# Designs tried in a protein design chat: VHH binders against c4kar8. Part 362

Target 1, 263 residues: c4kar8
Amino acid sequence: MAELSTPSPASPAPLDGGRGDELEKFTLRGARQILQLLQDLITHRGLITAHTGGGHSFMTAVLKVDEERGRVVLDPSPDPQANRRALAAPRLTCVTQLDGIRIQFPLVGLGEGQDKGRPALFAPLPAEMLRLQRREFYRLQVPLAHELSCLLKAEDLARKPVEVSARVIDIGAGGVAVVVPTGAAEFVIGGTLPACRLALPDGEPIELDLEVRNLNRQTQRNGTEQLRVGLRFAALPRAADTRIQRYIFKTERALNAKARGGL
Short names: E, the ipSAE of ESMFold2; O, the ipSAE of OpenDDE; V2, 0.75 times the mean of E and O plus 0.25 times the DockQ between their complexes.

## First folded at step 22 (VHH)

Design gd12 (framework vhh_vobarilizumab_d1; at its last read DockQ between E and O 0.60; V2 from the best seeds 0.75)
Fold by OpenDDE, fold request of step 24:
Structure gd12 (fold): chain B 263 residues (1-263), chain A 125 residues (1-125)
Amino acid sequence: as target 1 above (263 residues)
Amino acid sequence: EVQLVESGGGLVQPGGSLRLSCAASGFTFSDHDMAWYRQAPGKGRELVAGIDSGGHTRYADSVKGRFTISRDNAKNTLYLQMNSLRPEDTAVYYCAAQRSFEGVTYYGPSEYDYWGQGTLVTVSS
């Protein structure tokens, strides 16, 4: 009676590794860079949305930066309840935009202060600030009617080359998200898929190399499982980039026109 | 050497008055924001009143209308006039100083650079 050793379920590889690396490229950690960015926010009088958690937020601005003490001074909310929530929150998530770039940073350890007799809030300087270039992070949801597809050159479980036609669900300047049937191919985060073909509605397919950045299993309404694959453009020719940007722009314009009742 | 020396504490009856003084030395008094904190037995240290280098004041809600903070820069002295004292005002009162920054005062015990040894105020019948 040979005891069939049930193969130990392969521990799902921590999916979190790929997002961390991309965010790191856009994360400012240098004290001088952080100070400069905060000063820029002061100079531009940028409004900041401060999130306190639980779906609550208030509008604020950076008033002053005290480099010596290591403090950032914020404009309090006109709502006393918002200020109470802010002070009670273990962390604020501050979101703003400067020159079209999204900036996000945490503040911890908020305190009450006074600026020339007026109420103020303050916190220690953030340890990190995220500067997200809109162009790289914006993803257009592809209309179903456009039927964008990407031919993926991948490998199966046996490492045999396979071609998988994948539907593109979103597209940006930096990459695409596609959906594939479960089991159609094996994808490895950080792996490169060479010589793939992206089909746009206009013209011939674009040949490009893709890097797998994330994998998400999704269950459809009908109970069918699909794999969502986030792909980065590993090497994109300038002409291809232009075509992709044109498609995005044209599609956005059309969607906006439709939303305004113009089409 | 930086020193903050509190005086004027003592025993007083409810409804009575006291005037605390804090003599500062070893730093430029006029360039510092000053505050009074108090600590009652078994409680944390809490702000009583603050006065910045520009003369702007702040008071805890519990002492508003009863206490007055003032400073004499020529004498390097901080004052706290306490009127209508209550048993709940019983505490050790501390003088604190922080360097001024562009009119900003940071409240909280951890934000002050210098502290006195404190003076005991007891309000009892």
Scores: ipSAE 0.872, ipTM 0.951, lowest interface PAE 0.4, mean pLDDT 90
Fold by ESMFold2, fold request of step 24:
Structure gd12 (fold): chain B 263 residues (1-263), chain A 125 residues (1-125)
Amino acid sequence: as target 1 above (263 residues)
Amino acid sequence: EVQLVESGGGLVQPGGSLRLSCAASGFTFSDHDMAWYRQAPGKGRELVAGIDSGGHTRYADSVKGRFTISRDNAKNTLYLQMNSLRPEDTAVYYCAAQRSFEGVTYYGPSEYDYWGQGTLVTVSS
C-alpha cells in the first residue's frame, strides 16, 4: 500500500475501448514491432499492470518472449487469488509506461508454465500494441483560477441558435471537456459545432470546430444539474495547436512548482 | 520420424505400483521438456508430471508424493514411477514432448509438439 512504491507514470486503468477508432493510428500490428517493444520492456524491466476485469488487477513483468512459438512469458503474482483471476479471465489488459510512452496490449489465452522450475504465466503474443506518447493521452485538469471558457455556437431544443459560454474542465492535444447547465443547448453525439471560440489566457480566442464525443449528466454538490460535454477538435491549425500545447506546458510547470514548494 | 512409445501399463490393485517408460526417437531428447499426461474416460487430458531439460519437475497435486518423474538422456527415455495407486489414477497415460526455450515450459496439452499413443493403467480391486 505504499504510494511511493508505485511508479508515478503508470496508469492502472485501460484506455476506453469506445475510443478505438481514435487510437487506431497509434496501434502497432507488425509482428517485428510488437516483438521489439516486448523485448524493450524486458530490457528496461518495465512493471506492468495487468487488468483482469471487475476492477481487479495485478502487477507483472515480461520475463521472456519466445519468437518461435509466439509466446510471451509473464511473472506471476505472489498473490494466489490474483493468479487464479488472471487464468480465469477471458482477456488481460496490460498497461505500462516506458520512457514516457504509454503502452497497452491485450493478452488472451493465458496459461501456466515454469521458468527454470519457478512458476510462470504465458500467453500468445498480442496481435496489437497501443503506443502513445504523453502528448497523445494527457489531459490537463484546468485550474479554476484560470477560468478557461469555450463559447459554443449550438442550438437549443427548438433548433434555434444559442451561444453558450462553457467552462473548460480539462484540455489535451485532441480536445476539451466542458460543463454547461442542463438544457442550455442540445448536443448530439457525433454532431459538429462550427466556429466555436476557445479562450486561452494569452492572445485572442481560438476559432475552431468541435465534435461532440460524449455527454454525461452531473449533479453538483448543491443539487444543481450540469452536463459534461466531451469535445474533439475537428481540425486544429498548427498555430492553435502550438498555443494549446504552450498553455498545457506552462500550466503543468506552474502546478509542479507549487507542488515542490510544499503542500 | 518422431516416435514416443509408452510401455509399462496394466492392471494393478489399489496401493500397488507401476513403472511407465517412454522411448523417444527422431528428435534431440535432451533439448526437450517432457511430460506425462493422462486421460480418464469422458475427461480431457491432464498433466500428471513434467520434467524440463534441466531436470526441474512439476507434479499435479493429486499425485505429489506418490509419483516420481525422471529422465535418462543417454537412453532417450522418460519414466514415471507410480506408487500407492488409487482407482482415480485409472487412465490412458501419454508421453509428451515440447522443445525447450531458455528453461521455459508451457503447460497445457496444446503446447506439446509430440505425443505417444498412450498406455492404459487400470487400478481396480
Scores: ipSAE 0.733, ipTM 0.893, lowest interface PAE 0.7, mean pLDDT 87
ESMFold2, look of step 22: ipSAE 0.726; ipTM 0.893
ESMFold2 (binder alone), look of step 22: mean pLDDT 84; pTM 0.852
OpenDDE, look of step 22: ipSAE 0.862; ipTM 0.946
ESMFold2, look of step 23: ipSAE 0.724; ipTM 0.892
ESMFold2 (binder alone), look of step 23: mean pLDDT 84; pTM 0.852
OpenDDE, look of step 23: ipSAE 0.865; ipTM 0.948
ESMFold2, fold request of step 24: ipSAE 0.713, 0.726; ipTM 0.875, 0.886
ESMFold2 (binder alone), fold request of step 24: mean pLDDT 85, 84, 84; pTM 0.855, 0.854, 0.854
OpenDDE, fold request of step 24: ipSAE 0.871, 0.869; ipTM 0.951, 0.951
ESMFold2, last read: ipSAE 0.719, 0.723, 0.719; ipTM 0.878, 0.879, 0.876
ESMFold2 (binder alone), last read: mean pLDDT 84, 84, 85; pTM 0.853, 0.854, 0.856
OpenDDE, last read: ipSAE 0.864, 0.869, 0.870; ipTM 0.952, 0.949, 0.951

Design gd13 (framework vhh_vobarilizumab_d1; at its last look DockQ between E and O 0.55; V2 from the best seeds 0.71)
Fold by ESMFold2, look of step 22:
Structure gd13 (fold): chain B 263 residues (1-263), chain A 125 residues (1-125)
Amino acid sequence: as target 1 above (263 residues)
Amino acid sequence: EVQLVESGGGLVQPGGSLRLSCAASGFTFSDHDMAWYRQAPGKGRELVAGIDSGGATRYADSVKGRFTISRDNAKNTLYLQMNSLRPEDTAVYYCAAQRSFEGVTYYGPSEYDYWGQGTLVTVSS
């Protein structure tokens, strides 16, 4: 089985540690920038999902920021078990949104305290915060009627070249997810597939290098086994990026028009 | 120079009482959350009682109902009244101070900025 399971195609995926180097340009590390962003979360009363690991999470909020001591003060869960999990966790992954921008940051060294006699949690200020516009994390679910495909230049068990035509099930600024029959090729997480071809409806296929980020075996409703392969664009020329964004925008607009017309 | 000076420790029989004092200087006492910690031989420091700058108190379960923390901001002094003393209360007792931030108290000995040298309390026949 693959080292990392991919979430369902209908959900935005949490940022994982395996993509941290891709996301460095969206990472805030300046103390002033971090403090201001935390203060904005306080001002807008932003609700935060704090992930403690093992599939557990709780809702919280930033109550205060103590700049001189370097602490954030957080609202505890009303569930004592959630608070115990949070205090035991080596890391909290906090996820929230401010004005359509996804914000993610780690907290380590969580402790207990009080705020005017009420229970509170606290942690050192995060050393970094991730700030992503919708374009940077959004994945369009590709309509079946579009029949998008990606030709993968992979290898078989004997390390011999093989070409696999894979159906694209979702697409975003940073990559695609595709499905292939089980056994069509050998895929290795972290491996590269050079000179693949992504077929968009509005022109010639795009030639690009892809990196395998995740693998998930699936059973379809008819019992057929397939692989879902998460692929990252290794380097994306501006023209190719523009075509992908145009496809996403046009498809979203068309889908939204159908939803409104179906009142 | 910041100083916290404990006094009032000593030898007492089980069931007896002691009153500890902590004289503070070198900082604005009324702007600090204060606490008593204790340390028995071979053990870490543990909270006994805390009192914030607004007068709200908290106690370790082991001392609730027996100990009372108080402060006198006019005298820059923290107190601990210890009643119904038990042998397990034997420890060095430390006064500690933490700058108060907007009514927040951070728990844990690592969060306290200033510490006294301690006063020994021995509960024995």
Scores: ipSAE 0.681, ipTM 0.855, lowest interface PAE 0.8, mean pLDDT 87
Fold by OpenDDE, look of step 22:
Structure gd13 (fold): chain B 263 residues (1-263), chain A 125 residues (1-125)
Amino acid sequence: as target 1 above (263 residues)
Amino acid sequence: EVQLVESGGGLVQPGGSLRLSCAASGFTFSDHDMAWYRQAPGKGRELVAGIDSGGATRYADSVKGRFTISRDNAKNTLYLQMNSLRPEDTAVYYCAAQRSFEGVTYYGPSEYDYWGQGTLVTVSS
């Protein structure tokens, strides 16, 4: 009876540092966002794989966040050797998942502590947290209550410039999907719409260039036809990208909280 | 002004006992986690014992079973009873305080808000 050696789950390959620019879009650097995400990990008792280097890792969890001291408190490994490795490591790479989204963050400067007399680990708050949403595929469905809109600068069939106020139905890091009345403008796949204005709830509209990526005619339940336009952000200032990411994050959190009965 | 004043250090023979005291003033003693650290000549400062605001204690392995940390909140005083002293216990002993956070104590010299000037303990024949 040959003992089928269950293949040890392949340690997720370290995210190859290659496409640095794309990862930056998913990197949270705001203190408030970081704190909130850590609190969410606490609330959901998210298990974290902590990598100490050399192929070693252990399971941990965020126990507490001390905002005033700027510390995160972690559950230590039951293995004293793992804890020693963690404390000796110049960097701890923490990997977890929350609501299907992979989260990765570094911790530097680990120390030993106690939580109510129990051994604990602690570190300074991470300077950044990577929230890996499959950028190309993740689209936040915009709540109707947000009334998110995009002013499109397009042309009509006569090539006359027209401005169309479009409702945003979904938004991601790479673009938006909007709905417009049929015949409001002519859209060409691959065409650029310059100097459009995306209205977010949190401030002034964002001016951006949009590229038409797809066109779908949709029939509403009431029988009215609408055109769904998929738009890519062709040129997006960094500040605008940050605002969009913040909006997505905040909205997603609110939706998830509601889904869990918290609102 | 915040002050931590250590006392009770001195010369003792191997196997002897000492009791260190740390008088705290200028802050709410009961809301702070306290610790004793020591620094031997040519060595770094190391944790000897800690006691949180709830009375939970931690000891370095080298002093377990020999040393006892305690606190008197009414007197704003931290104590270290040291028994069965060894030559390797020779060091300057420091009292340290950090503000308590939800039962969490952070160990490490950089995590303490206040330090005493230290008291010398010499264990020698």
Scores: ipSAE 0.853, ipTM 0.939, lowest interface PAE 0.4, mean pLDDT 89
ESMFold2 (binder alone), look of step 22: mean pLDDT 84; pTM 0.845

Design gd14 (framework vhh_vobarilizumab_d1; at its last look DockQ between E and O 0.55; V2 from the best seeds 0.69)
Fold by ESMFold2, look of step 22:
Structure gd14 (fold): chain B 263 residues (1-263), chain A 125 residues (1-125)
Amino acid sequence: as target 1 above (263 residues)
Amino acid sequence: EVQLVESGGGLVQPGGSLRLSCAASGFTFSDHDMAWYRQAPGKGRELVAGIDSGGYTRYADSVKGRFTISRDNAKNTLYLQMNSLRPEDTAVYYCAAQRSYEGVTYYGPSEYDYWGQGTLVTVSS
């Protein structure tokens, strides 16, 4: 198989709430699993981005885990304002990577302390930690020039079959997001759209079953309303999965080359 | 059974001095971070001074330069030397202990596991 190039890392940001149910299978809640993962972060000296809200963040690290008292000890920021924001925040969202695996966990109840006379921060152990491989969470923003489309086999308001050609706006290993004009079809969260066709540039369209996961009305800059439909792949044949991964990889390479050549 | 027993409180004139002691038993004193807290009428408990198991000290701004915390691990005793006393130092003074974890002290009164019954310090003319 072809060798895959790792794209340049971007600064980690928290995953949004629109993926909550999709992320549950990757969420660790066992005390022993959480302690082991925190210890792995200490051992590998993992650098953590701690998000305090309002677009603010600071860099930290897990210094120690006090199992008996149930505390995690963190390195404070050298910036006093960042520390004040962290202590005032109702929640600290920590994001990092360990061996290509994305780690995200919340900390609440942050407090101050010291470690052998030096300032330190602490919090109760997190109740959960999210652990994701890059493939499971990455979504490529599809360039408009590619005009990627998905033919949806849906129903109108009278429950009659309709076919809707929807523009694909993002694509990942687990699904796509598409946009359609409002009123083009009736979509129900949890509903299944069988035998849809995803058109990729490198071959014949892929036939696949889709499940509606979310619906959002969007107003474009020109005032036009459209419906964003989040769709999950119900089951992907391996050939289809390979084609999707190849499209993502090739498009990322092209976009990265354009960005570097344009600098 | 853990015990922290404060002594040395009393009535003094402004500008005077007192030395508080806290005798500890029932735990390994050298493995604990110690602190003095105080509580004035109608107020919550506030930190006065702390000293960790490694000897690092910290002080509330209101007492810096006037109070000195120290410990004697051989005698399992914590001390607070209070000089240049002011009426606003009037309070019940409490000895507190928390188990040190690898040199870490967690700040805040809720993080202390053991407390004494307190000794009253009154500063008045």
Scores: ipSAE 0.626, ipTM 0.853, lowest interface PAE 1.1, mean pLDDT 87
Fold by OpenDDE, look of step 22:
Structure gd14 (fold): chain B 263 residues (1-263), chain A 125 residues (1-125)
Amino acid sequence: as target 1 above (263 residues)
Amino acid sequence: EVQLVESGGGLVQPGGSLRLSCAASGFTFSDHDMAWYRQAPGKGRELVAGIDSGGYTRYADSVKGRFTISRDNAKNTLYLQMNSLRPEDTAVYYCAAQRSYEGVTYYGPSEYDYWGQGTLVTVSS
């Protein structure tokens, strides 16, 4: 009876190959966002795989975040050799998952510490954290209570300019899906809607160009027909991208907290 | 003004004992984690022993079982009892302080807020 050695799950290859531009959309650089994500890792006791290079890694967890000193405290490996490697490494690559989302962040400048008499590791707070959602463009389902809207500049059947206020039903780093009344405007797949305005709860509307990617007629439960329009961000300023990412992150956190019975 | 003043250093024979003291002033001693570091000629500054505000201690492997760090918060004084001294213990010994954070102590010279001027310990036959 040959014991089928279940192949050890191949350590997910470092995401080297994704086009640098796409990864930027999923990279958190805001200090507050980083702190919040680290706190979430603490709260959920998320296990982290820390890669020290050379094919070596160890399991760790974030124990504490010191905002005042700008330090993250990590659980050391039970293996002293792993800890030595970590301390000697110019960079630690931390990989974890929270709520099905892969999180990756670098730590540089590891040191030895102590937490209430127990050995600990520490590092400066990461300058960036990559949050990769499984779906190429994870789209957050927008809560109805948020009342996100997008003012679409489109044309009617007569090619007359019309403005349509559309409800945003989902949002991601790459675009939005909106619903509009049937017949409100004529949409063409591949067409560009210039100078549209996306309204987020946190400030002034974002002006952006949108490309129509998908059209789907939906019948509501009440029998009313609506047009779902999938829109890609054609040109998104960095500041706008940051605001969108912040909104998505904040909303996801709130939804997850609610799902766990917290709020 | 914050001051850390080391004393008790000197010349001692191998196998001898010394007691170092560090008098702290100008900050709340009880709210700080304290440590002894040493620097031998031509070497970097290394941790000898640490004691946090909660009384938890840490020792370098080279001094474990021979040295004892202690603190007297009423006197604002840190101590290092050094027994069974060896020639390799020859160094300038520094007192260091960092503000305590939720029971976490950060080791490493760059993590300390205050340093003394040091006291020389020479172990020689």
Scores: ipSAE 0.848, ipTM 0.938, lowest interface PAE 0.4, mean pLDDT 90
ESMFold2 (binder alone), look of step 22: mean pLDDT 84; pTM 0.852

Design gd15 (framework vhh_vobarilizumab_d1; at its last look DockQ between E and O 0.64; V2 from the best seeds 0.75)
Fold by ESMFold2, look of step 22:
Structure gd15 (fold): chain B 263 residues (1-263), chain A 125 residues (1-125)
Amino acid sequence: as target 1 above (263 residues)
Amino acid sequence: EVQLVESGGGLVQPGGSLRLSCAASGFTFSDHDMAWYRQAPGKGRELVAGIDSGGYTRYADSVKGRFTISRDNAKNTLYLQMNSLRPEDTAVYYCAAQRSWEGVTYYGPSEYDYWGQGTLVTVSS
């Protein structure tokens, strides 16, 4: 029996560790919440990618949760090398989704067990589980044709106000990434840029406060140096949030329609 | 009071055989997953073999084909038949018990609820 040649879906990667403070409000730490979520994964037969470090991972599932002893029981890999890596790893990062909700949790202290004669893995219950709806982690790559910009109200080296028009390269529910010429302003990780203006294609620019989260220098093909600035939205008004979500939704649908032949 | 009492250890020549027994009392034997662990001088305890309440077994790679674990629930006794003994099998052998839960056994010395005092096996010319 011949199988069709199709690429396997890429293993889901853990969320970027640099978003830890952004993700705190989506982190479950209550024992009852954790037990219920693990039980939901069992009930729905959730397929889990377990990351062992060094770019290695394997597919698993939660088989059972032992509430009294505080253990989660996992399906081992058919690959013995993957199991050895898992048992040797200081931490196993498990990633999955359930009904469009992303779930991520660490396991520490992995051990070998047996479930009715079948090999199994086990660990203490995780101390935390991350539970995110898609909009909470998704970043739209902004099409170049949209020419989205954000007017940044920043400061120069002398702490004098400067305005910088920055191109938006990605946008999500929690923030944007922009590019600016190197030296256009001074940016400090953790610093706040008040009263910036985000220009969307539809309607008036949105006034919002931004917090600098990361900085990355880039050299373009033409030799020009630019700075990539990761910016977090301060508490957005509901209307601004709605406009941003609508832009993301419409753009994503338009991009998907183009990918399917413009239908 | 829970007790696990090992017996059957002793001195044996390489290539010889021994049969260890572990008499259990003070708990419901049939509700427990049983194991033999061993500890050689200067080393930590290692799993030799396990047998769960349903009769499923597991063996360390180093003893597969040479050792056989068994249990007699009517006599509350765990056994280890050791054949083709080697000098590296020299150790104190311990009986251990873990309360069974839904057919799952957790293999790790810290996961066992009860331990015996051990019986010495010496394999030497």
Scores: ipSAE 0.721, ipTM 0.889, lowest interface PAE 0.7, mean pLDDT 87
Fold by OpenDDE, look of step 22:
Structure gd15 (fold): chain B 263 residues (1-263), chain A 125 residues (1-125)
Amino acid sequence: as target 1 above (263 residues)
Amino acid sequence: EVQLVESGGGLVQPGGSLRLSCAASGFTFSDHDMAWYRQAPGKGRELVAGIDSGGYTRYADSVKGRFTISRDNAKNTLYLQMNSLRPEDTAVYYCAAQRSWEGVTYYGPSEYDYWGQGTLVTVSS
């Protein structure tokens, strides 16, 4: 009876191959966002796989974040050899998951510390954290209270320019879904809506070009028909992308906190 | 002005003992984690022993069981009792201080806010 050695689940290969441009959209570089995400990892006791290179890794957790000194404190491995490798490594690649979202961040310049007499590791705060939301699959359902809107520059059936204020129902890194009254404008899949304005709660509307990707007629519970329009961001400035990502991140955290009985 | 002044260094025979002292001034000693570092000729500065504001200690493996770090907050003084000294313990010994934070001590030369000038310990027959 040959014991079928169940192949050890291959450590997910570092997502090397994604086009650098797509990963940038999911990369947090804001100090406040990074601190908040690290704090969330602490709160949720998120286990982190720390890769030291050469196929070696160990399990760790963020224990504390020192904002003033700009340090993150980590739980050391129970294996002294793993800790030695970590300290000798030029870079530690940390991988974890929070609320179903993969998080990856580098740590550079690891040192040995102590936390209340217990061995600890520490590093400077990461300069960036990658929050991988599958763009294709993740859409934040926009809370009604946020009143997100998008001013669409479209055409009517007569090809006369019309502006339609649409309610945003979901938002992702790649686009928005909006609802408009039936007959408000004519939308063509693959058509571009130039110089639209997306209103976020945190400031001035974002001007952007939108591509129509999907059209769905929906009947509301009250019998009113609405058109759901799926829109892709055709050209999004970096600053706008950052604002959108920030909004999504902030909102998602708030929703998750509420779901957990917090806020 | 912040000052850390080491004393007690000197020449000692192998197997001998020394007690180093570090007098601290110009900052709140009780709110700082303290450490002894040493630097031998041609080598980098290495941790010998640390003691945090809570009294937790850490020792380098090379000195464990032979050296004892202690502090007197009333005197603003850090001590290093060194017993069973060996030739390899020959170095300049430095006192270092970092502000305590939530029971966390960061070891590494770059993590300390203040340093003394050092005192030479020579272990030779």
Scores: ipSAE 0.862, ipTM 0.945, lowest interface PAE 0.4, mean pLDDT 90
ESMFold2 (binder alone), look of step 22: mean pLDDT 83; pTM 0.847

